# VH-VL binders against Non-structural maintenance of chromosomes element 1 (nse1): the designs that were tried, part 10

Target 1, 232 residues: Non-structural maintenance of chromosomes element 1 (nse1), of Schizosaccharomyces pombe (q53ek2)
Amino acid sequence: MEKERQDGLSDKHKFILQYIMCRTAGVDNEQVRELVQEQYGETATVEDVINELNNSLHNFDFKIKRVQDQLDGRLTLHFQNLSGDPVSQMATPYPPVQIELMRKIIEWIMKCDDYQYSLTTLQIQKLSRKEMGLAPSVIESHLHTFERDGWLRQREGIWTFTNHALAELDAYLHNEYESNLYECNACREIVIAGYVCDCGYCLHVYCCKHLAHVNCINCNTPWANATVIGRW
Below, E stands for the ipSAE of ESMFold2; O stands for the ipSAE of OpenDDE; V2 stands for 0.75 times the mean of E and O plus 0.25 times the DockQ between their complexes.

## First folded at step 1 (VH-VL)

Design p11 (framework fv_patecibart)
Fold by ESMFold2-Fast, scan of step 1:
Structure p11 (fold): chain C 232 residues (1-232), chain A 122 residues (1-122), chain B 107 residues (1-107)
Amino acid sequence: as target 1 above (232 residues)
Amino acid sequence: QVTLKESGPTLVKPTQTLTLTCTFSGFSLSTYGVGVAWIRQPPGKALEWLAHIYWNDDKRYYPALKNRLTITKDTSKNQVVLTMTNMDPVDTATYYCARLEYSSSFGPFDYWGQGTLVTVSS
Amino acid sequence: EIVLTQSPDFQSVTPKEKVTITCRASQSIGRSIHWYQQKPDQYPKLLIKYASQSFSGVPSRFSGSGSGTDFTLTINSLEAEDAATYYCHQSSSLPFTFGQGTKVEIK
């Protein structure tokens, strides 16, 4: 690999970093792979470039995190700020009431019954009115802002975390909601879309599909009989 | 570009524990579908798979040796460590580490270390 | 476990002649067979993966074929540098297993 230094990072590294930073909802690993190969040649890997970037970024409490989509395994890269309170950092442009609503939504998703890790629009409206006294139009406006900014995703009125939110909130969720968390036994990341066997062995949908087995490794029970985590 | 190298003791006494380290470069064990395996070859004999570890910390061991083997990884150091307990003269072999891939199914061992000969004798 | 049986165990071949090595699996493995070359006192190198796909940098004189239980590695025209032991390896199921090896030497 060619390398030129300017302020500790080459111009090629700074170009890759800027590309990732400008995509606030994350960027496809394949798009970055093409950029890396254009800049450094066919043998260069995304992982090596990201590791080099992270060595420099760590000095400033920043990081690029790779996230594997829990359903289809697509890799995305996310620029994250490691300093301060993650919820406040995510919601820095928001009024205090909107930040508090985000904290409440995170709590409600994490404490959801029946392994759902999701909320309907109606549930959010009812809980927000009851616990915060917010008007329906205010709640609706805030939800659209959270979706637009890449913190929540919605499908047919069902809301849950984006991959970007999971990356930013990882430490926060472990600290505040450890007893409500499932971790994938294969990749050790938080599970909001997956399967949990009666024996407690848990996998993301993608990890389950790509481990080349139909039965639980731990107890040999068919995955067809496992409890579904999430709603997708 | 991809390189692997084994390190550890070359001489082990019966009943002792063997610890081997594989140090690699040119790839990361945080990459989806990538793993590192340990394979051994007794002098003049065939290759024998012992264990592997994947990017997602999935660990597999040869069934007859499972109670003697432990495989771990340190992704930040680009290292995979194999520990084998209760060594016996029949465990004398050249020990290799090798990279393996998984996509829709298990793949080949595409890059190998140079190997390290471990002799078990008193 | 799946047993892989190679034939022949040993072959002494005149340069430029064709070499054929067979690997038979005790049960069907689809195309999950891989072939390695190991020269004396060296580590194994991947030649052919998934029965018939050449690994990068491998000379075109090496080819693989077969599916199910019967697999063949062919060296179309043997060169001096091809003197080695060749191993087949199945990745269809755990535990992964290797054939016993076929030693090829130059006459």
Scores: ipSAE 0.000, ipTM 0.394, lowest interface PAE 22.0, mean pLDDT 85

Design x03 (framework fv_daxdilimab; at its last look DockQ between E and O 0.07; V2 from the best seeds 0.00; counts 0 for: pae E 14.1 > 2, placed apart)
Fold by ESMFold2, look of step 10:
Structure x03 (fold): chain C 232 residues (1-232), chain A 124 residues (1-124), chain B 110 residues (1-110)
Amino acid sequence: as target 1 above (232 residues)
Amino acid sequence: QVQLQQSGAEVKKPGASVKVSCKASGYTFTNYGISWVRQAPGQGLEWMGWISAYNGNTNYAQKLQGRVTMTIDTSTSTAYMELRSLRSDDTAVYYCARVRYFDWLFPYYGMDVWGRGTLVTVSS
Amino acid sequence: QSALTQPASVSGSPGQSITISCTGTSSDVGSYNYVSWYQQHPGKAPKLMIYDVSNRPSGVSNRFSGSKSGNTASLTISGLQAEDEADYYCSSYTSSSTYVFGGGTKVTVL
């Protein structure tokens, strides 16, 4: 029989791709690893399969991105559409006013004072009233749907981006908020939970813990003296 | 079909410099890193440094700081390692190796594809 | 920069199992699960056998297994074959965002 090399994806690759695509909030890396090993054998790796998928997906402006949680380091895989405006695509099922609120929340988080990269519920309500004229009940409804749909997370009334949102917004945040960004010097990803030294060297919470240094590598100042990024 | 092709053997005098090339093929060059490892005759492997083909960031072995420079040319999918102020104990085979670097990730995975090595001889 | 400590040589008969140790410090093997093992035949480039302590890349026999306890990583070769005769190196990512190698272990198949 003739071998099937046709510049396309195998049926097993398509199965893995569909598994990731159907889980829009992200898929745990270890679940995909187990599935890859079931489909390809015990020596197969997530990295090889995802690299092969991305090689095929690139020409269609799609990508699978692996995201490291900034606090505990757990890895998740996210299917991304690289074309178009990510905010509009993120919020396609929402009314126009809710899309505009998402754009504003992104702006307010990125430009917030004191490295917080997060907003309280009261701050969002106050800013929404002042800048958009939105009633508190409208804000409550919109925030509820953003949390339920996996774009924002909150803890004790403090709102920030999910890992899913960071993956989707990566290019947008770099393009629109370059002067407001911190990037981790270990893994080069955007920091909304971490530390920045006075010298500018910056690490995620997890990256700092995992590297196990008590002092900044760049200037030898203790990390205990560093500015905390985010509220976590 | 993933491979790393290195430049040919070199003979140098003490005090000179050498620049070894490593041309990648069969994969998306900018999604990975290149590590440089040397091996003196009859001795073990010594890690020299790493460069990300994504953004050109480098990490060098502390003992080589100030003498080594690693660079990337994305238009030719080629990594370079330059070692300056050569001494006779720099005589070694110099390997390049691909480090599995996943777009955003630190290069935490092993060196999965190796070049054949470039012998650099520093004659007194 | 500290090298990882490996035995200079290990030998075994065909079909036996052997284990190669790789002892580092809390700044490398002890702190990170990024230990790799490489096989090198004479005159050839190294080949990756194990990464991340215990994972095998595609095409590596399941006769090769890795583990770690504290500051010591181990490579076990089960069902020893003549082709396993080679030098073996461990490596670890370090607290200085760098790599270190062990001194190497020559495996001899009797």
Scores: ipSAE 0.000, ipTM 0.441, lowest interface PAE 14.1, mean pLDDT 84
Fold by ESMFold2-Fast, scan of step 1:
Parts: C-alpha cells; structure tokens; sequence
Structure x03 (fold): chain C 232 residues (1-232), chain A 124 residues (1-124), chain B 110 residues (1-110)
C-alpha cells in the first residue's frame, strides 16, 4: 500500500490466503487469528493481514470479506470474486440449466411473502417443476449440490442463503433486488434473519441482542412487537 | 462385504476410447464418492479424478482435461470412467476406490476400499 | 512426476523402526490434515494404512503411525516385519479439491 502496489505477497501471506481460499463455506475468524499469530507473532492482528492481502487481491478483482452471522454473531472470512456475473462465477462448474435454477432460487428467496427469505423443499420442487419443467429427482440432486458447495443451507427442509452466498452475492442482490432488501441499521449489511420495527428500523437477530436494547432506539417501541424477518 | 468389482482387462489401439466400470456392493452407494487412480507398469500411483455418487459432481486431474469423463448409475450402484484419445502412455492398471462424501466445509477420509484394478493396454 | 516428495527407498532390519517422509507445499500437506498413507504389495491394489494424518482404519496394526509437521507428513513403522516389505504412498487433499500422490517409497526388510 505505501506505493499503491506490491512487488508480491510474502510466503506467510500466501499461506493465510490459501487457507481461506480453500474453504468455500468460509473460515472462522478465530482459526485465522491462530494462524496469523503462529506466522507473525502475538501482536499481529487478523485485520492487518487481511487488509494487506486485500491490497494485493484488488489488482485481480478478488477480496476477502468478513461476515458476521446474523443469529450468533460468529465472524467468518470469505474469499470473493468481484469480477463478472457473480451467479455465473459461483456456479462455473454447473451446467447451464443448473445455473438457471440457482438464479430462480435466488429470485424466489428474495421475493417470498411475509419477510420469510427462505423456501421449503416442497416450494422449491413445485416452483422448479412449474417454471423449468425439471423432474423431482433432478431438482433434489441440484439442491444437494448447492448445499454441498456452500451456496444454500437447509434446516428441517427450510432453505436459505449461507453466509458465503450472502458475501458473494451482496452486490448482485443490491443491484437486482434493492426493493426487496432490508439493511441492518447497526452494521449496514443485508438482513435475512432479524427484526423490523413498524418505524422501519431494522436489526439482525445478533445485532438486536448485542446492543441489548429492549425497545427500538428510533421510536421506543418494544422489539417484542417487531415483525420477524426470516425463518430460523 | 463392502466391495468394488471392476470390469475386465482391455486392449485398445492408439486413438481409441476405453470405458471401465466399477460396481459397488455392501454399502449405501450414494453416501460415498468414487476416485479413479491409475498406475503405469513399474510406476507410482496417479490420481485421475473423483465423482460423487450423491449428485454426480466431478473433479478431474488437470493432466486429463478434455479426455476423461466419469459417470454414475445409481440404479445399479456402478461408477464408470471413460478415457478418450488413448496413447501408449495411458497403458496402466486403472483402480476405482471409495472416498467418504466430502462435506463442503471439510473433506474427510482416505480411499478406504479399492477395486482389484483393470489393466488397459494401448498398443498398435 | 509426483506432486509430493518421498524418498525412493528405506530399509531396516526386523524389529527396527523406520520412518518415511512426505513433503508437500502450503497448498496441500501444509494446509490440510487430510493426509493418507497406502501400502501396496506387488501385483495387488493399494491398502489404506493411515487417514487424516494419524488415524488407523480398523484392522491396521498399531505398529503403523502417522504424524505431520509443517509441510512434511511422516509414516512410522515400528517392530518392522518381513510382510511390511512393500511400496508406500502418501496422498494429500489440495486447495483445488483434488488429491495428489507422492512418488512412493520402497521399504525393504533386510
């Protein structure tokens, strides 16, 4: 950064980068902290190393993004490709029909009713058969691939985005689904698990808990009366 | 009980294709992946690629790009490996081996069950 | 050419301990605890001896043990026996979601 360019990253930086890149679902901030301290000593911080990596990665349209889990606040680090169409890039190994299915699932999640930002397995099956004519076994196979590759998560048949998908799709979701998005008033990130007050003030579940406010800071209405965003 | 049974030896001419089969028995086929590994006479092991029996997703060794295709038939619990544009240096014993299904967060386990191998001889 | 470096041969006498090294890079052995070791007798398929650096499958003798330090994994065979004479291969998972093998080590029991 001193000269707005580097001659190259150190081998220690490359090791940290490889560790993060190889974990498509993200890597715990605490695991990276341990690696950073092992490589650079106790005074080294994750933030400094990631900033140094991002200075070099920016030249190639890549970035490491830190994501805070919306329910428990756990920090994870994710390698992002900033170039091209994010859906096509994340689904490069997939056949065209599978990429199309991913785009439709993103749309269905973003446009679902009642602030749910999630789909049941049955809903995905019905919509995929109706809109794409896909057989149930083909849909099931693709869903397993999306879960395996870290793009979607499933809990008791309820599907939504992983933290990795939210990081990778952030710009895409803002560009394509701006009118469908809520943004956390505390951390300014997209909300798919949280609360929205009648006044429009919105927080992730974790941000609401972390701030320890019983009432909305903007209008003083109890959070117990807020609309729940997401299914969790 | 747990077994991978491979098809018999093949003799092919340069430029031909070969398709080797690997039939699984004694376990739930779709809970595992199948790796293909070859070994030229007197040489070491070379990994060719793997396929998930769960969804058919594949990863191939870069050296074999464009020449190899791996498929599964879940109704018969059989994996297939097809190698095209055969050359004399493709002469090898071809093994299939079972691998644990990889969680997208963490890969686990080595290749714990191996087929007996299929000798493919490429000669004019 | 092998992606992981092993010595071509190692020899020992019955009852001795021998160690085989397997050296990779930060994109395989150095980054992952997913190193496996295989034993191969002439004319036979390989047999898994160690997985995930140090774990033994059921039925593998406790004379076989694995370890790792930095970019180098090691297989140790204690109480060396005549039937241990074989080729041994290490393998590692890689940052590309692939596997790579070492060149193999011929163990000779003198």
Amino acid sequence: as target 1 above (232 residues)
Amino acid sequence: QVQLQQSGAEVKKPGASVKVSCKASGYTFTNYGISWVRQAPGQGLEWMGWISAYNGNTNYAQKLQGRVTMTIDTSTSTAYMELRSLRSDDTAVYYCARVRYFDWLFPYYGMDVWGRGTLVTVSS
Amino acid sequence: QSALTQPASVSGSPGQSITISCTGTSSDVGSYNYVSWYQQHPGKAPKLMIYDVSNRPSGVSNRFSGSKSGNTASLTISGLQAEDEADYYCSSYTSSSTYVFGGGTKVTVL
Scores: ipSAE 0.000, ipTM 0.397, lowest interface PAE 18.9, mean pLDDT 83
Fold by OpenDDE, look of step 10:
Structure x03 (fold): chain C 232 residues (1-232), chain A 124 residues (1-124), chain B 110 residues (1-110)
Amino acid sequence: as target 1 above (232 residues)
Amino acid sequence: QVQLQQSGAEVKKPGASVKVSCKASGYTFTNYGISWVRQAPGQGLEWMGWISAYNGNTNYAQKLQGRVTMTIDTSTSTAYMELRSLRSDDTAVYYCARVRYFDWLFPYYGMDVWGRGTLVTVSS
Amino acid sequence: QSALTQPASVSGSPGQSITISCTGTSSDVGSYNYVSWYQQHPGKAPKLMIYDVSNRPSGVSNRFSGSKSGNTASLTISGLQAEDEADYYCSSYTSSSTYVFGGGTKVTVL
């Protein structure tokens, strides 16, 4: 690999870093793999390059995090700012009212009943009206902004976190909602789409499928009897 | 100290049944499982099955399906393994082992504590 | 289920590094990171040396390390010592919610 310059990164590493940074919603791991191979040859791995980048980025409170989609296992890379509260960091692009709304939405998602980790448009509208006095049209506009910017996704009027949001909010969610979150016993990431057994063993949908077992590995109870986490 | 105390050596006739006990101490019995492993003289380890002390669910090796029954007594923190229709080739040292699978934070799936073994001899 | 495949024997001199392979299938080693290694001295019960492919229990020497690639797990013993002479067994969780052992490897210190 090219010798690091005085700033700790080679030009090729800087190029890859820039590529990842420019894609705010995350970049597909396969695309980065192609770039790495193009720059360093077939023997180079994404993991090696990312590790080297992270070694440098650590000094600046940045990190590249790899996220696996909880449903289909797709890998994406995300540039993370580790300095401060990620929600507060939204102050740059969003007015205070939108930041507050986002904070509330996060809370509502994390405290949802029955392990849903999702909200309907109607629920958001009702809650926002009640707690913030926002009109439905305003709420809809803000939701559209959050969706556009890659924080929330909606399907048939059901809203939840994107992979990008999960990456950015990981520390925040652990800190603020520890009692309300589940972690996958396989990969240790937050679960918003998965299963939890009565014994407490929890897996992402993808992780469960990938492991290809019928019963809970922890207590041998059939997964068919497990509680579903999330709406998917 | 975490330990598994097994019952003593057994001598049985072909066709008979044997029931080996494994008493657990030094840990919360219901937070782990018990695996049974046997070893014939001069041979390797053979997994027989395991039982969850949490809910009593069992899974047996296919080879032993129908002949083996594993049970637990939570009141005494004791696991039992019964092997029926004994044959000469069932002669082995039988081990119970704690399976560290019941960890909701991070699963450990090794057999981390072993009994000293119970010799079961099947002879005519 | 068929036993995992291990070499029958591996030998090394004191201070050397040796590796024991454990080859399974896509239904066990290839699918799960639940590979364990056990050390057994003559007349003794097995001892857990590695769990979950590469983790060491407390009290196990850092000379023992584990890895996995594809359907093959490996146990490496660095700085081989006389006390390391024993039988070593790998095990894996399976897709049938069972465990399977390897055939065992006799390690001899020359």
Scores: ipSAE 0.029, ipTM 0.586, lowest interface PAE 3.8, mean pLDDT 88
ESMFold2 (binder alone), look of step 10: mean pLDDT 90; pTM 0.934

Design x04 (framework fv_daxdilimab; at its last look DockQ between E and O 0.03; V2 from the best seeds 0.00; counts 0 for: pae E 9.0 > 2, placed apart)
Fold by ESMFold2-Fast, scan of step 1:
Structure x04 (fold): chain C 232 residues (1-232), chain A 123 residues (1-123), chain B 110 residues (1-110)
Amino acid sequence: as target 1 above (232 residues)
Amino acid sequence: QVQLQQSGAEVKKPGASVKVSCKASGYTFTSYGISWVRQAPGQGLEWMGWISPYNGNTNYAQKLQGRVTMTIDTSTSTAYMELRSLRSDDTAVYYCAREGYSSSWYLAPFDYWGRGTLVTVSS
Amino acid sequence: QSALTQPASVSGSPGQSITISCTGTSSDVGGYDYVSWYQQHPGKAPKLMIYDVSKRPSGVSNRFSGSKSGNTASLTISGLQAEDEADYYCSSYTGSSTLVFGGGTKVTVL
């Protein structure tokens, strides 16, 4: 009890929190930075404000998670619920067949061959028909909904997780698909777009670029020779 | 020469906050994670959390229940750990430690440690 | 309390071999090959002795060795010396970028 009273939020904190919560697919870090500087002055940082918000939110099993895009390094902020089954929470408005399709798509992405962590539209259609007996039009409708709602992204027929989905599913993926996961050695986040050296050292595409490593820092093998993770 | 230099001892009253610093030198600051570990008098080691100097990502121990914040200042190669709403059972030596390379993509071993900062919480 | 179980104390004579156990579950020690061991002398920061179950950092004596069987990791110190008298802690990755320590073992050289 006294902990919650100590963690009371200012009106400025509440404004930032409401701004983030109302954007269910996530919000750009730069947009939040502008709001933080407007509320607290030019030297205020997003990191300090979000950490203060998370101090209060943790008591209610909520968190704001910061996600870095694995290709370009752009930061987004995502409000998430830490309690319960993440897939059911994500899919609360969906009928049971659509929830089951989402569970299957997660499994297929995670168990994808050759480090791809993605599926073509054709692969999803074939697997959904085989495992669930769904009609092509039903599958297409559900995929459109998943993309619209910010759970999956598609580029030229290649489907994978959004940053929002990765934030929401982080604990679920570690619990269910640990043997199928890579984590970045620089930032410790799950890798679905990156490089893995034969020695096991792994980096997101952006992390590799940002650190400006030509060769693996552990074994000195060129990154040009590394296994590519993802399709991008 | 890798070195982690921590701030000096602190004495705080219950309900106060403490912010401990850890200044890194002798390596590329952004390439290695920093963990914080505390040790109460006569007790064992307790992991508090981790921060990436690369992008500021953090992961905290659940037992601290939102009382801890970890930050970095890349211009000074310094990591900070702030603990709020202090209680007498927060009296401990607080260590920062660098995560060295491991053969795996999991959390790396702590290859270099700061000398520790004693935080005493008393009325 | 600590998640990993270690004996409170182990004693030996100079030149003897001793072994310290570290028992967890399939979600930590048994699930990952990311077990580390740390040596701590009174008033000092811990020192990494073993990582990834069995690997030694540069500068650590080959008298120290690590192993794992199922949910139990072990640290063995051969040719026990007076300077080995210290507290020893195991640690293990637990998933989701989290880590736990063992309760610690006090090694006494008689």
Scores: ipSAE 0.049, ipTM 0.647, lowest interface PAE 6.8, mean pLDDT 86
Fold by ESMFold2, look of step 10:
Structure x04 (fold): chain C 232 residues (1-232), chain A 123 residues (1-123), chain B 110 residues (1-110)
Amino acid sequence: as target 1 above (232 residues)
Amino acid sequence: QVQLQQSGAEVKKPGASVKVSCKASGYTFTSYGISWVRQAPGQGLEWMGWISPYNGNTNYAQKLQGRVTMTIDTSTSTAYMELRSLRSDDTAVYYCAREGYSSSWYLAPFDYWGRGTLVTVSS
Amino acid sequence: QSALTQPASVSGSPGQSITISCTGTSSDVGGYDYVSWYQQHPGKAPKLMIYDVSKRPSGVSNRFSGSKSGNTASLTISGLQAEDEADYYCSSYTGSSTLVFGGGTKVTVL
């Protein structure tokens, strides 16, 4: 395998890195696995290549993060810049008002009632008028932009974070909204679609289905009785 | 019963790497996080990082970023910790520990510990 | 290095009570109720004594109790016995899925 011995990166590693970097909204783990197998041979793994890339990227405040979808478990890889303010960095091409709106939407999602971690279009419009004085047509334009650029997703007017946004905002959400977030006890990733038991044990939808779809391992009460996190 | 069986003592030269294993038994391996903690001779405990046996996600202590890699083999219920570019001050006993759970939030109480693996780095 | 401050040593006579402090900041001990205490005898692995500030795992004597006030957590050992002579470490969650240990306290039973 083409690999430098002093922690430098081979040309094959740089090719894989460039492939991931060019896919800003994230790349399917299976696509990267196929490339790794083609470049390094049938026994090579994505995990080994990503670990080697991250060892080098750490020195430049970059990281590749593998994200598991909270509902269906699909894995994607995301290139992250760990320096600076992630909200400002993700919103750099946007006008200042739109950056402020994104920051407010993050706050409203994290502080919404009843474990919803999502907002309707009407809720966003109402809050935006009250707190920012923005007209509904301005909000609709900005939400379209956030959806197009892969920061928010919606279904039937219910908006929440994409996996891309969760990856980019991970440190920000932990630092600014620690008291408002839940982490999965199986993988310690933020939960916006999952279950929380009265005892506090918390799982993503996928993790619960895959690990323990009957009773909570901490207190032995049925997951059927747990509080639902998110709207999905 | 819950057991964490660690690999044997290692002697290494500066600049080398070491990979310590931790084989779990007596519980559902993928349901509990694994932390690595080291203790230099006559010194206190130092948390090194955490890995999820479910999906391999890791968090490392900032001091060790770039030198440590933690991995999982679910088929053998074994966690691994590799420390590279060894220095004499990496001489320590290295523990694996299972992370338990708290009443309301994710927490890292270490409810079961391995016996430790002595790694000696000498010139 | 340690982010949590513990006294280097504490001593007491058999039957007395002693208290070990663990001082952090509002970003760890003061900000979360995820403080744990570990006992370590020489040559042995640490043993969990207290978690979630004040909870005892099964098999730990009720002579051990934990509390917190502001940025300082405390472990109290009542009815001090010879086998309590050991090193004691606190730990706290620090956010972002990380944690730190205190520097450790040697308990001597006089």
Scores: ipSAE 0.011, ipTM 0.585, lowest interface PAE 9.0, mean pLDDT 85
Fold by OpenDDE, look of step 10:
Structure x04 (fold): chain C 232 residues (1-232), chain A 123 residues (1-123), chain B 110 residues (1-110)
Amino acid sequence: as target 1 above (232 residues)
Amino acid sequence: QVQLQQSGAEVKKPGASVKVSCKASGYTFTSYGISWVRQAPGQGLEWMGWISPYNGNTNYAQKLQGRVTMTIDTSTSTAYMELRSLRSDDTAVYYCAREGYSSSWYLAPFDYWGRGTLVTVSS
Amino acid sequence: QSALTQPASVSGSPGQSITISCTGTSSDVGGYDYVSWYQQHPGKAPKLMIYDVSKRPSGVSNRFSGSKSGNTASLTISGLQAEDEADYYCSSYTGSSTLVFGGGTKVTVL
């Protein structure tokens, strides 16, 4: 790695950091890998660069977090604000009603029955109308905004968190919904798509496929008998 | 340091339009909302509207709907508020203010303010 | 939308505690925890003193505290000082994605 350190980071590191920061919805690990290789050569790794960046960012309460897709294992990098200053916290700005709606949606997802960690459009509409008095058209508009901005994804009218949302809300989810969340025994990340065995052992869909595709590692019970987490 | 630099005082005639600018510095412009608040002489604060520099979304006070337009220039980190069809009762100090977020996913209201722009509407 | 209701004026002696009320409806103060308080000295821009009903920004004295019950939010200033003499405004989010201010309260230190 080039010795040219300005303010603790090389220009190349700063460039990579800026590249990641500018992509608020996250950036594909492969894209960053290509960038790293272009800047530092083939021997340089994303991990090394990210570690060095994080060492510097720590002083400013920022972090680059790598997130693995719970289904297909795709890796993305996310710039996270870890600041404890609530007033100065950086976030995508929304009108208050959208913020409130998102807060409610988060709550509804996290407290959803049967480990679904998802909501249908109708559920959201019903709950939002009941609790916030929002019209269906307004709700649809906001949901579209949340989807556009990378907070929520929908498939066939079923809504859940994106990888970006999971990354950005990680601390919040742990703090506010600790009793409602599951962690993967393999990677220790929040599970919204996976399996939980009767013995309590929990894995992401991807982690299950690659680490223990047939039986639970803990009790040897077939995953076919496990409880499914999420709708996927 | 976070700063919101507003344009200078304006004198307008009834029926005219005024456009006030608010240049933001010291923070990531697109990460915080900008609200506009006005205050008539000797009166209280009145919220005018909000704009997201991130996506350009706006929400205006109902009273001003149709007369107010908020815009942003991300290249210069500047927010603009245009008020049309000015009336004498539009005479006020106009403030821009930054809106952030709380740790609990609540909107942190106006943590930083511009110094205000006096707009006088007189015949 | 109608402004939140505040008393026109509140006064106290140095060292005393005073409370300013802010009354709204179930569609604003009572419906959401988006109540804020601002201090404004003459000729100056407002300053955020309390947000989210009871949270203090950095640099704001712990003499300022906020609470809410029903449709009424309250700002309490303990240990009243001369510099606390100012206008105070409450604000709240409304169900229509708007913000509403109170009419303001003039605090006088006797």
Scores: ipSAE 0.015, ipTM 0.533, lowest interface PAE 8.4, mean pLDDT 87
ESMFold2, look of step 2: ipSAE 0.000; ipTM 0.508
ESMFold2 (binder alone), look of step 2: mean pLDDT 91; pTM 0.933
OpenDDE, look of step 2: ipSAE 0.000; ipTM 0.484
ESMFold2 (binder alone), look of step 10: mean pLDDT 90; pTM 0.931

